# Ledger of designs, part 5: VHH binders against F-box/kelch-repeat protein At1g67480

Target 1, 376 residues: F-box/kelch-repeat protein At1g67480, of Arabidopsis thaliana (Mouse-ear cress) (q9cag8)
Amino acid sequence: MQAFALSGKKRIVNHGMCFSKGNLDLGSRLSENFMDDPLIPGLPDDVAKQCLALVPRARFPSMGSVCKKWRFVVQSKEFITVRRLAGMLEEWLYVLTMNAGGKDNRWEVMDCLGQKLSSLPPMPGPAKTGFKVVVVDGKLLVIAGCCMINGSLVASADVYQYDTCLNSWSRLADLEVARYDFACAEVNGHVYVVGGHGVDGESLSSAEVYDPETCTWTFIESLRRPRWGCFASAFNGKLYVMGGRSNFTIGNSKLLDVYNTQCGSWHGSKNGLTMVTAHVEVGKKLFCIDWKNHRKMSVFNAEDETWEVVALPLSGSSRAGFQFGKLSGKLLLFSSQEETGQCTLLYDPDASPGTQWKTSEIKLSGSCVCSVTITA

## First folded at step 1 (VHH)

Design h2 (framework vhh_8h63_2)
Fold by ESMFold2-Fast, scan of step 1:
Structure h2 (fold): chain B 376 residues (1-376), chain A 121 residues (1-121)
Amino acid sequence: as target 1 above (376 residues)
Amino acid sequence: ELQLVESGGGLVQAGGSLTVSCAASGFTFSSYAMGWSRQAPGKERELVAGITSGGSTYYADTVKGRFTISRDNAKNTLYLQMNSLKPEDTAMYYCAAKPGFYSDSYEFDYWGQGTQVTVSG
């Protein structure tokens, strides 16, 4: 599939917004209205944007309902920059929770103090597994995955975007290659997807990058070896891919593949991990929970490419499900099963040794599937 | 080329203490993560302690509070100080090494021949 082709229509980019040709006339009319009237009568637009930037984030959907001009302001990349300069950025935690039946998934939203705000509208499309979530330009992307059709796993290329300012879902350009159980990370405003399983369950070496400005996926240099069940992190303009399995090199699961986004090339080493249950980036470090041993974290320092081990304070069963979150520069560990009496642990990497772990007041309504932090 | 040589094993009575050491050669010791694993007769090999190139330590729950891992980069030597020994600590103790990072015993790149520790009751 071409990046511009969905139902015979092309994608058009305007200030980070993607439109089909069928919406171009509406977009042009809205743009004309935007250019004519001031944002706030009696003020230059730049001053008006500074005034709007002082509004609390929880009011953005209401602010967007005032008029079409304000709607375009609150959903723009420029508005995030204006709010950053004003010191008004707010960090919210988004957690996808699954109920006890395993079939109903809901996004829960919490503020920077862990106070519950709202739930998102339901994700469009069929329920999937093996998908990845990422944040780019203050928007949540849910990418690809698979579903069961007639007793077979069917790989998807679908990409959905949640706009936090409008509280609404939209569909973006599909991946060039349908995939599940792949690696995904954001690097310098672009989204990278690497490896996974394809349509026939084959192990993939292909990789793609999404540019929000063009709203297109483009192939990058493929991995030297295919891999699935791998994960990715981003540090200093580089994409680090670890873990997983390969059809060609059984036993090379410690292979670390690093993509340099500046020169567009891969290099490899054996300085990676095998398989992890959960991972999260905090600062210059990657925190991982080993798939085989759920009682320790392996921590990668990207600055010197060294590993260290941090013990978990809970001696939960080896089958306890763990997922990470990140809030206010601290690590959240969501636990399940034997640890259901404790909803969340908090790890502060900057705290004195021996005092880094605390119990958090955050309580999820179900098991954590995944989480993202969105600042706007 | 790369060699790990364990020593200091022996027979000790329950409640006693013992220090095993590992002499490393043929690589830049200070850049390697090091570990100690053990294997009792008829049992699976387990990682009991690990230490990163930076000095951060890991201990298995079975030995936490009783065993102390340490390294001397000037002597290219790894140590395991074992206190309050129990009969169930009886095993062959293996030194392990890997470059630049630390991981599970199944993921170490290099192993020594081991030193036997027997705890009588």
Scores: ipSAE 0.000, ipTM 0.107, lowest interface PAE 18.7, mean pLDDT 77

Design h3 (framework vhh_8h63_2)
Fold by ESMFold2-Fast, scan of step 1:
Structure h3 (fold): chain B 376 residues (1-376), chain A 120 residues (1-120)
Amino acid sequence: as target 1 above (376 residues)
Amino acid sequence: ELQLVESGGGLVQAGGSLTVSCAASGSIFSINAMGWSRQAPGKERELVAGITWGGSTYYADTVKGRFTISRDNAKNTLYLQMNSLKPEDTAMYYCAAEYGSYPDEGYDYWGQGTQVTVSG
């Protein structure tokens, strides 16, 4: 009993922990309370933060290595706010690419002009598939997935965080339920995971939410029907879950489940899509490419729950070759067609008809697995 | 073409037991998973139990611990053993099969149903 408690404390200290906003806010408050140890000698901390905010983003890892107080400042949500007010925010595109050999995945970083900046350090843990990525509080989360062990798919609950300001990985709290091929989205600063395949490959209805303040996963109300291969998007404080299939779902169901994060309840309809190969939200719209490539994007308007169709400028029948990104309120379409090779197209939803598609300067070194945009 | 035929429904007293069965014929080798759904008058259809080809099972919370799903792959037959029946279990019970990976043509592989009535 006592021996177990002491061992637990030592494991927590040695293993490290999730850093919540509360921990970062506490660090900032401590700097202000100890005036004998200011952020920058001779300056009030508020002025010092404004000075630090003018430093180019590429230097943040170096700034974080100066001292613990600067590290806490650079990692803080407050610092992003100070940089926004100073007009210094930089939007970078993070793309996970697969090499021609299909075994090594690498995170590449590009600026808003498509210039390669760096590669991330390797992700900790075993190589996985069926994982999901999401950005919350300026940090990249890589959640769960599965790995092949002795010819069997083994579901994982591991969660890893990449801090772009420190250029480092850390481990967060594991999911309550190991899962892969699930739906994932950030809603109002919280991360939701829904459905997927479980430990025995079973279809899951369970759902969990991650709170960065408490660094914990908590169950929410389950889906009415279990499903895997579903996808999620967030609009107006609500989580929209569409598509997928169940080991128990029969027929062509365009199931749409909407979770109200304030009330904690699901509302279901049949106004969704059955399967998609790629999706991205821009503004109040969700852009989807159907699993069967019919040369179209299906576009969902969350305000009235209506669908429209946008033609794809690409020819060919490869449904597996498309992934989305977003940059400056516009869509990026990454394509890996055998006949055309790697190409990136830019879609501007606000442009005049016939001028919405353009070629992007962004050129990937391999097939896009997924992408995220992080502003800091 | 796949056909699903349910049997074994009937009238039982509360606390009693009943087994319903479903015989599959036709294109049986394309079945990935099978299950039992029920629909009571004025209510939405509810999935109560499911079983994959590999034998993994699912149960709705309303029936967990009382109902047992099983499949005999050699006989192409699905079973639902219902114990400790309650009046709330009164419904038409439908056998269902999951079929293929891209059913965009409106494929619903459902049986005609078998009525289970629990009196109390």
Scores: ipSAE 0.000, ipTM 0.236, lowest interface PAE 11.2, mean pLDDT 78

Design h4 (framework vhh_8h63_2)
Fold by ESMFold2-Fast, scan of step 1:
Structure h4 (fold): chain B 376 residues (1-376), chain A 120 residues (1-120)
Amino acid sequence: as target 1 above (376 residues)
Amino acid sequence: ELQLVESGGGLVQAGGSLTVSCAASGFTLDYYAMGWSRQAPGKERELVAGISSGGSTYYADTVKGRFTISRDNAKNTLYLQMNSLKPEDTAMYYCATSRYGLVSTEYDYWGQGTQVTVSG
């Protein structure tokens, strides 16, 4: 069916931050008069920012509560840069867990050592499945998905952002096309969504890109063939889309669709995977667990487009759920089975052969739905 | 379009048997877990049975020992054989696919369902 742009809602943009009408109070509180006073009396602002950068990340909400100007600084892209130069960046793992009843989904937070910190406030909007999560500019985005209403699947275009400095959720611009079970990845500061199922359960070929600077979604060139259940990864300014199926093929496709973000065009090959239950990008490699074969990882090297296989130490079954996490340059494999419960394995790709896998002390409060790593 | 088409529902007396089927088109069942869920008026949807690509099965306690799930990948069809039916089994029955494992609540439903009514 026809894709229509249903809304041209504009957002107020300031230093990469988007302010909706619901956030006008916050925007007006960041007025011009606010910028006349020094950050710290007696210090130039550049020196004051360097001093604030030395504060541990766990104190950012408290720091933001001191005054409007400190809140503005702590939320800025510039502050992440200052913290990086100071060697103060902290990597935290965010895991969305589901309890055994599937009714209590919550985001759990862990530091770089796997120590549990806190839970996020509840996500706004109706509970959804088939959504995607991504990190851009140090913010967690939860994009689209579907919900069951009166016995029918209803596709969503909603986009929500979690701000670690505010410890709060806000709503961003909606997608142009409601979708679920689509591919999603961040490439060079922009978020791409590709394919999926639409409002009538149809396979989609349309794709959109989000620019945090303008706070807008725009269409990019569509895929040649629609696909859903696909996944994406980003390498060297390119978007790699693999897996899934469509209404036009009987069976799963090994088609690899690659989008070049600089020239704005797709090219294809047959060097992809058909379907995966979990994937994660570490360095220049994409690690995948095949949906059909849970006893090995397929590893894609984007530089030469070759595949390798790595054995899993776990016995796989159809009752196993797998999800990846990434922490300190290593892979976490979250595994849940009905009989054995939750367990976590750690894979170090840089370790010597035979020593790459070990058990992790990380224990989730439920089964892993998805995870992201946020550095700030 | 991708679709799941449920059929075989109807009216049956308590203690009776009925088989419902689900035909998939536009995709291949071979690598997916499949399930049957039901929803009665005023109640939440309940996953009653699941079957993996390898044939491993799950049954809810409410139907265990009475219902049998099976699949025919060559015919791209899923079945639920229901024995010793009770009035409490009256519901709209939906088939579904899952990428999140056999006992996950994250099943995809694409069909209109098939009504099963048990009288007593």
Scores: ipSAE 0.000, ipTM 0.194, lowest interface PAE 16.7, mean pLDDT 77

Design h5 (framework vhh_8h63_2)
Fold by ESMFold2-Fast, scan of step 1:
Structure h5 (fold): chain B 376 residues (1-376), chain A 120 residues (1-120)
Amino acid sequence: as target 1 above (376 residues)
Amino acid sequence: ELQLVESGGGLVQAGGSLTVSCAASGSTFSIYAMGWSRQAPGKERELVAGITSGGDTYYADTVKGRFTISRDNAKNTLYLQMNSLKPEDTAMYYCAARGYWDSTGAFDYWGQGTQVTVSG
């Protein structure tokens, strides 16, 4: 019981660095600075922000080190909006790679052309599996998971954030319930976690939402049935949860659970997908590689909730494993476990039929564990 | 990193029983969800049974009530007990492991397979 209380305990080690504090330009959070000092001498602050927005993204850590006012501007959600309006947003691909034998996991960074830029500092905390990664307000979150301690599987509630403007990791508030093999997605600036396995390996129906403005996790309405090994996607202010199994299901669940963030309620259908090796959202479509068939993609259209199948242009290796990336509105398919070598394919959903697949020049230094795209 | 080696396949008469096993090495077996998939000539690969790190089990409708999946974490071994075998069960049987079951971002580790042939 005490171990359960400790695993659910909230720790806000980075309280001063949460998103809501970075969004304020007139508040008491800037009172330690000379608040009447302009961001750039001789310019109104709105014009100064426009000038700062024109600086290349690679310079943001240096800009954040100039003074507290610039630090708060550069790490703010507002700054992303100013850069969008200026046409200066940069899309970078972050890929978590595992070296041969799984020795170390590292985050590699690539630009919008797929050229390698850098590697992130090492992730803090113990190595885990069953964790999820998500991007909210231009920040990378690594959430929960499990590890083996003294022959027992231990579920984690730990949440870590990578801030691209500071080039540093920090710890956010822990989940209310430690979990692994859960579903996770960002919906309208909030992060949702659903289901999974808990501290005693129990199947969970509980769900939580993270608000970057308050830096807190809050329970939402639970699923009607526990669900683990599931995945989530977000479309039109709704959270779509698919796959997985519950203790009361006679087979793999085709149940689609949809959470409406406006009314705060769950609705179910039988129009979901079961086993998924990899998934990615591009526009209003969800692309999935089914475990049962690694040579085809199952594609979900969120507008009409229909499925279609797209063939993969790969020769008949039934042992190929795949992971997705997304870059410049196109899908990247990283091939792992392919006997004759590694390759990256590029899928353009807007290209003419028969010309959608091309070989990509992107080469990973190891096997892809997961990837995210961060636009800032 | 994780290596999986299947054994126990062979020729069996319809109505018979067979146990296939999968020995895991190179990584901590107990943290992985494990499964058995099969592929018959000209057919897609089918997941027939799965077991989580916590011991929860899954069975495809085609094998439910006839097959039993189990794991021995002390021996790093996965088992599939197959009873009341039918000619339709003839396939190459593959052992598989992943960090999280029915989720994305995990690697699929696969063995080389063991052939099960059920004759009429």
Scores: ipSAE 0.000, ipTM 0.235, lowest interface PAE 12.9, mean pLDDT 78

Design h6 (framework vhh_8h63_2)
Fold by ESMFold2-Fast, scan of step 1:
Structure h6 (fold): chain B 376 residues (1-376), chain A 122 residues (1-122)
Amino acid sequence: as target 1 above (376 residues)
Amino acid sequence: ELQLVESGGGLVQAGGSLTVSCAASGFTFSDYAMGWSRQAPGKERELVAGIYSGGSTYYADTVKGRFTISRDNAKNTLYLQMNSLKPEDTAMYYCAAPLYEYGSSWQGFDYWGQGTQVTVSG
């Protein structure tokens, strides 16, 4: 890992493979003889992978620095499967926090008990808003958004990746269309982006999918109607897009647009929500905080496509102050209010009625911008 | 503590013009994006115009070409110049500010003043 960090400014441009910093030793140095070498001398590779799978996740960067074969193993999707079978998967919570003044954003990491582990290296690029974060293949993507330049909002197409095994950031292929306040979700190993505002602040109907195998964005069928401020969730190989508006004068849409990833087509219904300030998926349910600042959480059940309402034990003056996290099958609700300060609530959907909400001892170092959970 | 005080509303004939103003205090006005929203009887509040700290502007389609938003950072004052007024522009007009400094779409406006009434006859 350190050897690649020292050479991290080098790029290998490989047509048909990913474009990334630190890949200098890939490609021409992968020989048949190297690929035939055992992971651990004296052991078959399957047994060696079982042994490596027992190592705590915090040691993955060190394991990746041992040799190229170990680096390749700990970065692979296959290794996550081996760790799952060994009962060694670890769930870590990654939270992007903003300090007072709103200028410095930092990623902090917590274990399954909410104890602080580490902080990520500084996030690359200019400070942005309206971006989306998603996890694919155990890697964190930060996609697009907008920044303030000379008092004007400028839409971005930039895509950055954090690799937990390398403990480093890299730049992926840019979106075909710069956008912010768009919908984003991972479906069956692919990342979908839909709608948002474009370069001229126009409402977008275009949609794109990222394939980590080819490292390319490809357009998919566009929405019939443009949407911004919309959000997305993934259930049963389908992308569910809800909320948002076509413009500022037309009322918020209750349209639910569902993209079937197998046949590549959109289906519409009116069983969606209008705008939300925060959303998170847990199991087969989507939890939403309504943008109208109600003391209620709307919950979508993807199995029967029904909605229920859960009361919030909070009062808030800021719609933008609510963010979700998830950890150990439970919801975390991060709230930042000027009078009461920062607090974290825990919601257990499996608890008996009337006992689902509790105060969490998790304390963030700043206001929550967004969070993701990575299991590896 | 944000304080927004609107003024300049009144009765005007269709086709006429009116300027409403908003006096801001309790924060560094020049650092914030500011906006104007309106609410007609029996309707939800809607954003009609916005202006960033650097002077870039947004307008709702219903008012584009007729309304002009501007700011005077030395006076901590926000303005909305309304031309070619229509009866459907009749509403309570609210000055709007975000609780946070930076860069969101206009859905992030969380603080509003008490409003100033604009009535368009004819």
Scores: ipSAE 0.000, ipTM 0.195, lowest interface PAE 15.6, mean pLDDT 77

Design h7 (framework vhh_8h63_2)
Fold by ESMFold2-Fast, scan of step 1:
Structure h7 (fold): chain B 376 residues (1-376), chain A 121 residues (1-121)
Amino acid sequence: as target 1 above (376 residues)
Amino acid sequence: ELQLVESGGGLVQAGGSLTVSCAASGLTFSNYAMGWSRQAPGKERELVAGISTGGSTYYADTVKGRFTISRDNAKNTLYLQMNSLKPEDTAMYYCAVGDFRYSGEYPFDYWGQGTQVTVSG
């Protein structure tokens, strides 16, 4: 019955911040320590934070190693606000690449110019598929998924956080319901997970929201029908869920389920898209690659709820593996084909017609599983 | 070790019938959706039939009304009964397990060597 192999029942020091009971509470100890000494001798703490904000992002792990007070400052969402005000925010691209054989997945980091900076430390826990990644408060979350145990797919509820400032992994509260191939998006500082497959491979209608301030998952109103293989995007305080199917029912379902986070209710329409291989949100637009027709992007404008189509400058007889990234307000398209190998294309939505696509200098060490852009 | 072994293919006259089967091992069979895909030379792979863990079925329009997919969880075996066969049904038929999010099979080696079905006119 014990899910130790999947859930990891070890105590993680950073997890103690979100515990109301426990023999370790790192958050309380850091708060007490802050009361004793200034951040920088001779300066008020607000001025000291402004001074720390001027340090290049690459030095944040070193800053976090100076003392517990600096560690707390560097890892806080308030520090991102201070750096934004100072004009010091740096945009870095994090790409999860799959090595040949699929056993060694590695996170690689690039700066705003696409130059390789580093690799992340190995992610804790078992290797999984069908998981989702999201960014909230400058942290990378890797949520749920499934793994193969004794020839069976086993759904996971595990949630891991990578602290981009401290270069360290920690475990967060598990989902209430283990799931894979679900929809996931961040809306106004909260993380939503919707649908997917559960522990017995059943299609799920349940949905949950994570609050980083309380470190808890809470159920929200369920979908009217179960969905798996669906995807989500966020616009104007609303969660847009599209695509997917229910227990092998293949249909031309353009059902769009929209969750209003303010009133806590779902509304349905037929202005959605079917299954996609990749999607990314830039500004008020959602860019999608259809799983069957990968020679075109479908673009959703959330302001007027209209769709447009943009051609891809790619050709081939077989389907390519596509994943999106974003960097400096532009789209990155990571492509892997057996015949052509690895390439990266850049799409500038603000460029004049016919000049929007160009080749990117970004070269991945393997096939792209997923990517996120983190500004800190 | 996950293994899928297809059998039952062969040469059949147009209008005839065949049943192909897939013996699965190394997995808890009842926990997986299962399906049949086919590929003829020079054509794209096509998912022709699927069956969920709960027994719900899917059929491609090209085979709907002619083919029947079924599963026997006690024997860890998947079946495809093909009736009213046409020359255009000539293809290598592959058993697939799990995820059909793409056009047919999971992108990993989760299918067997296939079984050839040839329909003569």
Scores: ipSAE 0.000, ipTM 0.252, lowest interface PAE 12.7, mean pLDDT 77

Design h8 (framework vhh_8h63_2)
Fold by ESMFold2-Fast, scan of step 1:
Structure h8 (fold): chain B 376 residues (1-376), chain A 121 residues (1-121)
Amino acid sequence: as target 1 above (376 residues)
Amino acid sequence: ELQLVESGGGLVQAGGSLTVSCAASGYTFSSYAMGWSRQAPGKERELVAGITRGGSTYYADTVKGRFTISRDNAKNTLYLQMNSLKPEDTAMYYCAAEMGYDLSEGTYDYWGQGTQVTVSG
């Protein structure tokens, strides 16, 4: 009960879809006589869904505007399954870019060939840093972060959802604990947030999990030690938390904290990285750029929990801003160096040694802040 | 690239007050989270206070309510105001800096050489 009383908004669940209080009327209307109306007159609903699944992804917002029942279908995770069976799934890359002045930011969208599509509507709420982005059930979540107010950093608990099929933003349930510079990853359809800094800048050990089916955040077992500036990845039903610091003491922690989602407990080792400027998961591997050494990638193999190093094909002594993207099972490296300007490189882990790196034709409108890949 | 130099240490009576300062030279002081750590002979280094780029503060339980950390970005200076000093506060006090929450630019952690604080009782 207490978990459902955040920010004066009530969480509702309608046929596995999550709505804030503002969507209650729409949810209620979707349930009225819904079962009596066919999706397409003259066709059984299962056949109608197969027909709708053949429509290109770019048309989903238009399809969702036809009627409430079609809107419900295109938002559902069942529709992703129908599209998969039809061979119609499309992988799109979403990149949050910042212009040269640092004032304007926007989400750019690209198809599987790197061709530009459209930009997302503006994100709700104030501009934040230290937030995290994650994809669950084909929806983009932008979680928490901090704002500068009157010269002080103020931690946020706000959670926004972008529905890729409707091209619209909504607000989800707030986190139980406001936080920034925390670790975040999706594991088996649930979103985990771990650690960070809280309201008074304190180091957090608390962790929470979001269930899209119930639209609720629930505390899980806390970390043994508080941790901020950390990052997370997910492998085989486990959450791996690395990097950052437990406090402002000397050196960064190499502690790897692993949460087992089946038994609900943490265990640790000293086989983690201290801090990274960029990370991305591809298959069974986690690719990281160490924030202290910008000339190499450190690669974690989740099967044997070993690390290897891959050289970056970038020259110069200038510090670089790096961010990863992922597309068609390959890595995109977005970089900005003083000598070369902005460039995008493609890394194919399946290519022969020495031929893995190529120049990508993807052009960003600004510096990459973060990216996600969404399949629908 | 950031260089830190502490000053203001000395001998003080139990119950007294002392302010130590850390002068930063180099680029972008305002981009760093700053802290004060201390080390007494035969003990591990202990973080006593931290301050973020925006001014949010952290204090160890051993000093909470007695010590106040502050920063002046215009002067590139970090301060630690120490009140109600105890003999147990006797230590070498070190200024520390790390890149704030900007993970897009790699920087190394920086430490000063320290300033000795001795509390007699």
Scores: ipSAE 0.000, ipTM 0.255, lowest interface PAE 11.2, mean pLDDT 78

